# VHH binders against F-box protein At1g48060, part 43

Target 1, 365 residues: F-box protein At1g48060, of Arabidopsis thaliana (Mouse-ear cress) (q9lnf6)
Amino acid sequence: MKPQEEEEKNENMARKRSKSSSSLSIPLDIATDIFLRLPAKSVVRFSCVAKHWSSITTAPYFTNSFETRPNLLFFFKEADRFFVVTVPKPNRRPNESVSHTSSQILDSYQTPYPKHSCFTIKTESVHGLICFQRGTKPIVWNPTMRKFKPLRKPDKSWESLTVFLGYDPLERTHKVVAMPCDKASDECRILTLGSADQESWRTVKTNYKHHPSRGNRKNNYGPCRCINGVLYYLAEIDRHRLIGKFAFLGHSNVKNSLPMWVLEGEKKGEWSTYNFLPLSHYDRRLEFHFKLIGITNDGELIYVPNTVFKTFEVIYIDPIRKTFSLVKYEGVADKGFRQRNGLGEDKPLRGIQYSPNHVETLLSL
Key: E = the ipSAE of ESMFold2; O = the ipSAE of OpenDDE; V2 = 0.75 times the mean of E and O plus 0.25 times the DockQ between their complexes.

## First folded at step 17 (VHH; framework vhh_7zox_3)

Design k3 (from m4 with S52N; at its last look DockQ between E and O 0.53; V2 from the best seeds 0.65)
Fold by ESMFold2, look of step 17:
Structure k3 (fold): chain B 365 residues (1-365), chain A 122 residues (1-122)
Amino acid sequence: as target 1 above (365 residues)
Amino acid sequence: DVQLVESGGGLVQPGGSLRLSCVASGFTFDSYSMGWVRQAPGKGLEWVSDINYRGDTGYADSVKGRFAISRDNAKNTLYLQMNRLKPEDTAVYYCAAQIEITWEGQWQFDYAGQGTQVTVSS
């Protein structure tokens, strides 16, 4: 392979991206394109050292344009530490029905975890942010920037609530939605992150009294999905379970939204059946050690381990193309990782939480 | 019906050895991670060791180097060789399948046995 051709190709790509619609100068446009190609940790590191680079990487254009391939984020607790690891999704190989490959982790870090600050309920990762609950107090987390931001309680009179996180692609803002639980309500609270207003939460009345449906674990109100500005979540009206929808699209000055509720179930003859090979087809043991945690935006099923001994593997299955991919990730769970992080050499990693489809974001909380 | 039956406990002197056995039935043993937890008098459960379906092992700091876990999938049997026993090893030892911990720090199992008493006294 010719090193000069690779260097010339990279330089040509950088120059092609200097034609931005920004008011930035040509050298600044080139610098911006270079920064957009770097891993998030490198961008953060360089921004800490140089004032001019920090002005580029903190500008709304850059933070809104900074895109990374969706990753798998996992995190766990050990003593008073909170450990976070990011692994990349592997490249697809559509002509290969079964593959076993290896890859490297993208990043890992640890941070103090106060013993009395228990994060018990989390949202899906939405455009790079995750929202936790500590009782009735929402807490927003940016894993890329390693920042937590506690939010005001949505309503001091609510004894219980759940939060959801959404993203409005037209406004390019995150919305935190809080709803009372354990009692039906026609009200919710919405907070727009990054707002300069002194007021934090807005009241929005829904068209139906409802409450979020609890998932398969107590204090877990099931997963939610934000798809193209629409938040989907499980809900109940009276004794019927349904899928609630809350659209963020349109003008934000509208006081009321019309959420549509769908009874959880099927209409005979209108449901599609999707068949996929179970994990037991490949190895009967996989089904007991891997759990399905979600679907990538590209339609792949993601199975992750419950407990990690010496190796960390993730299984990706495309249920339509019938492909199976097992990826071993280096740089986590091994002796080096354990020593660098003060973890026991012979203690499996347990209690691991996963967030698929995590995109790195430079959003400042 | 799932059953996990422990045996091999008893009274030993400090520095002695015991070998615990756990015979499993009612599930596909070789597909499960298996392990041992113990409960000392007046104390909560303590994870001791486990071994996954591929044979990878884990040990608590208090027992590593002294205890060895193994499995015989043909006999559906889990073992724990305990050497250089100390009085602080005195506990009821439970065989368990699929040892997990909640985010809140609570131990959970798919299956657990009735336990076998190990007493180490000087």
Scores: ipSAE 0.571, ipTM 0.860, lowest interface PAE 1.8, mean pLDDT 73
Fold by OpenDDE, look of step 17:
Structure k3 (fold): chain B 365 residues (1-365), chain A 122 residues (1-122)
Amino acid sequence: as target 1 above (365 residues)
Amino acid sequence: DVQLVESGGGLVQPGGSLRLSCVASGFTFDSYSMGWVRQAPGKGLEWVSDINYRGDTGYADSVKGRFAISRDNAKNTLYLQMNRLKPEDTAVYYCAAQIEITWEGQWQFDYAGQGTQVTVSS
């Protein structure tokens, strides 16, 4: 075989190697702009395809700029599986007092439930993160990234604690706040997420000895809201209920009224009490089937089912306009959903946890 | 006062049938999901069946195809038809209103009866 044929073969192999796919290197700025306009799910997928895209999507400038509309997230466990579903908030129909609509889900997935972990839900979704508690240890979860971050115990001496999740809009950081709940204390521990430094709990003193209320197990474990970087929670001081600046949807089983605390004005920190019509006003049968989980940013009360059989429905009520909207979400709890997810056809879904006003974040935990 | 009164339990041979009844009073029965839970000797509480306010039904895998839940709102009565009974079905059966489960896996009820004994034995 003549030496010339080997050279041509080597040149042809070299030429085949040099067809490096001119991966049209999209300029970084253009790529960033494109990704910012994509659904979080798509961004996550792209980040898995190429390292250079991952570098963009994980960069602080990108994660801080990525914003999504608020949606309803809910999750439940079955056996060793953790199911997560996101559904969109419907648009308001201002001219209809009563409406029935159908909507599709935005996203759903399942992940393995951590073995031997009993999570207690402690927080709402705060800028895309949710905080759980396993015993005395907090766990931060990013539903978008499908990642859990266990945290260290805030204080070794604490036997019972509660955790809150906040967001500092100035620093653009999430903060986990821990307080003892079995005794009144003037100490809290704060951990800032994402800090390069060893995530350490710092001690902050409060003005008064108090302990957060555990809330009603039927509704939410420890009502806490983060509004403009301020945590509002129900606390007890010397057997007196101090209503911290919490917009608490008072679940008073008061058959005839729904008391609500509303924070009026960003600056004055003034709270007003409003009595709204309960769900039973619209349909008495719904009162025991649905529970109030919160209020949308545009002021609609969100009622979700306690137990889901064949259909998943959410009720949105504008308490001011007295509008009632029932939204059926297709693709949840129906035969198709159950089959796809290996769930029993005749087993109701229970233990569903809801996170209203959930936004997606690409923050790496 | 809220009351749930179960009846219809008893001793039956394997393969036999029983029909449990639960009469509710003191609350708006037609607005509640109603169901049955059972507790076998030495075991924890187990959910058996549920029926919501719309009449949708659910069953545990262990009883599916053998048990049938129904309700009569006019009579404030919940029923559980139990067919092809097995020794494993031996338990105290409780009628309960608004059966829920905590995130920790604990069963919760707004109301529950005192229970009726079902014994399946040869």
Scores: ipSAE 0.818, ipTM 0.936, lowest interface PAE 0.6, mean pLDDT 86
ESMFold2 (binder alone), look of step 17: mean pLDDT 86; pTM 0.867

Design k4 (from m4 with T28I; at its last look DockQ between E and O 0.74; V2 from the best seeds 0.70)
Fold by ESMFold2, look of step 17:
Structure k4 (fold): chain B 365 residues (1-365), chain A 122 residues (1-122)
Amino acid sequence: as target 1 above (365 residues)
Amino acid sequence: DVQLVESGGGLVQPGGSLRLSCVASGFIFDSYSMGWVRQAPGKGLEWVSDISYRGDTGYADSVKGRFAISRDNAKNTLYLQMNRLKPEDTAVYYCAAQIEITWEGQWQFDYAGQGTQVTVSS
């Protein structure tokens, strides 16, 4: 895999602002520009205090223009609570091959964890959404808006299934793909998330009878990736492992396009193998306490801790430039965070799930 | 071949103390986080305490303030000092390396010992 185009250096996130000025009158076009530069948390706050601001932040042109830089999302369960934390990717120093820095978390929150509603994680973060599964019912989560949306079962007769989440960048829509996983099938279901209106499942036939296969058990997200409207996933045909490819059709009119369903076998000549510095190069103990969870859009390897005692550290490695960055994130795992969240001082954080390349989205579920 | 050998268990009166030891071999001990889990009769595994490779410690709420975990890297040995023991502490205590929990709530370890019995009764 090749690095995606770097974002422009010096891309700035809007600075935090005071929430109100009772005497301020701002024209709509200026207010729109201000909102597009604010953090998502601030946009939500202003939308709540006035209908005028809410009409700006919910309009399609705003939501399609609103962008944040990718960051690392992590979440975990403790007792009866569900905790969510967002941390930024660090800025890379141009001439330093090894760096140890500190950074602040961007946001955190907690919510009750529903008793008897055991969610399983099924997808990575795809344009700001994550899909869980409760039995055969998919559940879509928008961490930015702090909302869960249960979807109808893809097929009432399926006893076992898995879901994938994709994004069509031309239509600017999310799609949920469900496949049976107990037997090979040439049939799947697809649902397009539209906006405030509920969408229905559509049947799609694949080019091959197959079923998804599991990757590494220690993976923090499923063995799939959505790139430029194409879903890549591991599949199995006659006990052979293959890379499946599901292309979403782009259509400019409105959402009602048929996806292009393909399944492609592994082709050695189309892939490159990279050799990169292992964690043991820097400290032999790192490989026992950090795990690789993915690659940033900029081509950096992300290593996260297995268990968090008193400090939260993440390692970023650029295998091309041969750089190593260890970042200690302030505002999590420390005594203050634990006290504010009712977490014990003596209990390590564990069972943590991570989603790299998470962008904030204002999409209403 | 990895071995974790626990010792120091036994029968003790309520309010008493015991010190458990776990001698490790077959891996680079000082590079691993180590800890203790226990299993009471007829019950599942319960995490008790662990200590990271850097010396950071963690304790379950049920034992906090009464138990103290430590390690001696020169002797490849993990310890658990157990004070003010209660009948509820009765269990088989296992030494384990790299204690983790899955999202589904199952405990996982890289290595675990055979266990030592601790019985707290009159």
Scores: ipSAE 0.541, ipTM 0.838, lowest interface PAE 2.0, mean pLDDT 73
Fold by OpenDDE, look of step 17:
Structure k4 (fold): chain B 365 residues (1-365), chain A 122 residues (1-122)
Amino acid sequence: as target 1 above (365 residues)
Amino acid sequence: DVQLVESGGGLVQPGGSLRLSCVASGFIFDSYSMGWVRQAPGKGLEWVSDISYRGDTGYADSVKGRFAISRDNAKNTLYLQMNRLKPEDTAVYYCAAQIEITWEGQWQFDYAGQGTQVTVSS
């Protein structure tokens, strides 16, 4: 059997192995479409697998198009760790006045929390980003990307400042707004995230000298809301409380009603006050254990626990339909979660911060 | 008027036991989570234990397995059974309603008592 036949067999096997690496390159458009339909966590994972995928998922066209459902994000500190949990909003049960359901968490992770760093929460989640403040320096956080971006001090001369986070729907950019809060000023600093000039604060003058309210310590969410690209915040002018157009769920000391301020119509900028039933109407005990943190996009009030022992529960109330929904989320406060995360089995979770209507963004900070 | 009155403190030898009581008045006791905090000389406030309005219990690592919190809603009374006491347990113990902590790490309560002294010494 002649030596020539063995060489041809080996060459043919080598040629067959080379043809099979037809890298089925998924066309960019198809790949993009697929990724846009995936959970953020999956997209991030895929981005780590191949540079080609990373190039798609980091492109501005993709990050700007990536949209997720609003969820409830909450986070807490334990020692030098920062725990972040995302839970889904349950679907409405239109025919039930009172419902009890269970749900699973969507995602959870922990990240190192710098020792001796005290971040103050200053903003709600705005298109997937949250702002903290350390002293006089803002910090932008992307929970999805698990990244923190410290910003420069907006003004060297400012001793006390507050930070707001907005989103410009036209430019599709996040803007960090800083104002002094110890004195009345007409100066505002604005930093646009994602811009080449991310390090520069632009000065904007306001029409009136004012100082933003620091809000009540109990309201972890800065007295600011971004609605359709407009920042609404509570400020004081000449000792007169100018209620900036705040959609504030005011905790009125009125035991029997929940006053809500609603921005009526985009054009008129008029606020209306509505009185809804308080949580105590449904169960008097709940008022002491749950706090109102916001409203879902579909109009349900969100009540979350102050302290979590063995179970994590959230209350959703439709104030118009007068429906009550208690949702137990599995996998947060249970023994298994605690063990996996090195948390004490018998230690209540405290100091939990909540971000209602949190959407995920793949924006690179 | 809201009142929380602690009792049961005292001097005890190491390894000894004490039972603290807290009688509450002026608020809806059964609707509140209740707990104990303590302050040792020269130290800050330390959380010891909680019992939720549902009866769930929590303990600091330093007291876990030695202390037991309980409540009697019919008597508006909170208890802390302290066993195997150590010198490190020496502190003023305060009964508190709705123990919480701020994001910044500051303890806060809706109500708190005047405290009872616990001294563990040979």
Scores: ipSAE 0.828, ipTM 0.942, lowest interface PAE 0.6, mean pLDDT 86
ESMFold2 (binder alone), look of step 17: mean pLDDT 86; pTM 0.866

Design k5 (from m6 with E104Y; at its last look DockQ between E and O 0.65; V2 from the best seeds 0.00; counts 0 for: pae E 2.6 > 2, grease 24.22 > 24.2)
Fold by OpenDDE, look of step 17:
Structure k5 (fold): chain B 365 residues (1-365), chain A 122 residues (1-122)
Amino acid sequence: as target 1 above (365 residues)
Amino acid sequence: DVQLVESGGGLVQPGGSLRLSCVASGFTFDSYSMGWVRQAPGKGLEWVSDISYRGDTGYADSVKGRFAISRDNAKNTLYLQMNRLKPEDTAVYYCAAQIEITWYGEWTFDYAGQGTQVTVSS
């Protein structure tokens, strides 16, 4: 058997091995489209697999286009760990006045609590980001990316300040806004996230000297909402409570009604007051165990537990339709979850913070 | 008027047992989660145990397996059975309604009693 035949076989095997690495390079547009349809968690995972994928998922065009459904995010601290859980909003059951359902969590993780960080104030979730305040320093958090970004103090001279988080829909940028809260001022500092100048606070003057109200420490950690690029917050001017255009659910001590301020129409500044039925109307016992945290985008009131023992339940109420939905989320407070996460079996979860209408963003901080 | 009245405290030797009681009035007891907190001399307030309005129980690690919380809604009474008491358990024990912790780490109560002294000493 002549030596020439063995060489040809080896060359043919080598040629067959070289053809199979046709790296089926998915066209960029197709890849982008696919990733835009994936859960954020999956996108992040894929980004870790290949540099090529990472280049797509980190590109501004992609991050700006990536949209998720609004969910309920909540987080809590245990020892030196920070626990983050995302749960889905249930679908409305239009034909049922009262419903009880179960749902699974979407995602959960733990991360080390930022060292030397005592968060005192938080913002709402704004296009996937949450801003914390530690003393006079803001910290921006991306729950999806599990990243914290400490910011510089907005003004060295400020002893007491509050921070807001907004989103500019035109520029498609997040903006952190800081204002002194111990004195009336017409100055605010604005930091634009993602800009080359991320470290610089821009000074902007307001039309009036005012100071933001921190609200009641028990219930409101600096109430602010960003609606269509406008920040609405409670402020005080000359001892007169100027209700800045807060779509704020005022907890009126009125046992029989839930007053809500609703921003009406496209015209900036028109607020209407609505009186809805309180939680006690549906179940008197629940009033002591649940607190209102906000409204879903589709108009349901969200009530969450004050303390979580063995089960995690959320109440959704449509105040117009007068529907009541209790949703039990499995896998949050049960024995299995606690064991997996090294949490005490018989210790209630407390100090839970909630972010309604949370969307995921892949923005790199 | 809302009242929480603790009783059952006293002096006990190490390894001994006590049963604390708290009688509530002036609010809907059965609708509240109830619990115990304690304050030892020179120390801050420490959470001990809770029982939810549904009957779920929670315990601090320091008392787990030794203490048992219970409630009798018909009597508007909260109980804490304390077994195998240690000198470290010496504190004023307070009955409280709706024990919560704020985001910034402060304990809050809707209602709290005046406390009962528990002393564990040889």
Scores: ipSAE 0.760, ipTM 0.904, lowest interface PAE 0.7, mean pLDDT 86
Fold by ESMFold2, look of step 17:
Structure k5 (fold): chain B 365 residues (1-365), chain A 122 residues (1-122)
Amino acid sequence: as target 1 above (365 residues)
Amino acid sequence: DVQLVESGGGLVQPGGSLRLSCVASGFTFDSYSMGWVRQAPGKGLEWVSDISYRGDTGYADSVKGRFAISRDNAKNTLYLQMNRLKPEDTAVYYCAAQIEITWYGEWTFDYAGQGTQVTVSS
């Protein structure tokens, strides 16, 4: 970040605060504090039915301060409907090495599946947003606000690409990164979501020609992670597989932002690798019903079912403390849920996509 | 060496019954969800029924109340009892393990049999 840009941001922030309306019957600071303590759906409802309240709940300060604990997002398609369910991660694990517990879902909703929109390859959830890809067109999704936002193509000449979603903690903005994936390139495109640049794509040069791996079509997961302002993704340079690294944090560049590359050979000591025990170590019957989808922010492995019949269960494993926890979530897949949502009582839920470590965000797309 | 062998198909009049069976070998049957899909002439695959490794069952709306799925883990055998058959049930029925659907709507299986013909006509 440049010192001049930092000062301009600070001045813009101060000027925004000074433009607050004085027509409210409740002081702004008190109203803001009340709204920050409410559930996301309550804040959204107040914004929809009381226009003068929306100036508080849509301000960048409020939306940046309004985050919930990380949860597991669970979504699937059925006919022309799109269903979304949020379940809490277990708060604290018991001292028992093996446990079976129950929990409630936090929220669920359904919405019409966008006609003629065949979304492929999703990113991980990054500060409450998820990015899908429709051909070469990125589509950003805010599950909390129930909005999809298509972005313009990064480059009309690219016939194939892979998108990534990152978050710059210094600017406190999301960035969408697009790279060609049909041939090696030393160029990528970056779009800062919601920026003063009006969301235009910028060209960034890299030190090496490379191309990223495509997403996992079987599970519709992309092979990337954003951790502390650094985007990690699978890539290839000259036939060698490696993990690419693109740092948002601490970028300082006169001409271009420059990603750092980290070379990783298969099973080499350049990266510390750790092999976790398979599910069959804990219960051999589970190996073919559950799949590993990621790790919680607390370091627990998350296993989710491939198909959900009558009960929705998630397995959390702490490989260091050697604990196994199976959590049955109530309020999904049961008779009540199915009746409320027009789903057949006898139809398993399938084609389920999961997003661990999802936080709610009020960011307006 | 995985094999799924269906049997029990045939010709039956409307309103009749058939019981399909599927004998499995070459994998740990007890750990898999098992089910049936069918393909009518000129149509794509249609999911019919599943039973999980724990015994939870699921049915397509078109067969609910008429078909009953079951499994016998001691015999590594999956069954489909089909009652009150209709001409619309005419299809090749496939036994399958781990029936899933992709995000794009394509059916996939870990294993599937060669199928058994069921024909419902006068």
Scores: ipSAE 0.474, ipTM 0.820, lowest interface PAE 2.6, mean pLDDT 73
ESMFold2 (binder alone), look of step 17: mean pLDDT 87; pTM 0.875

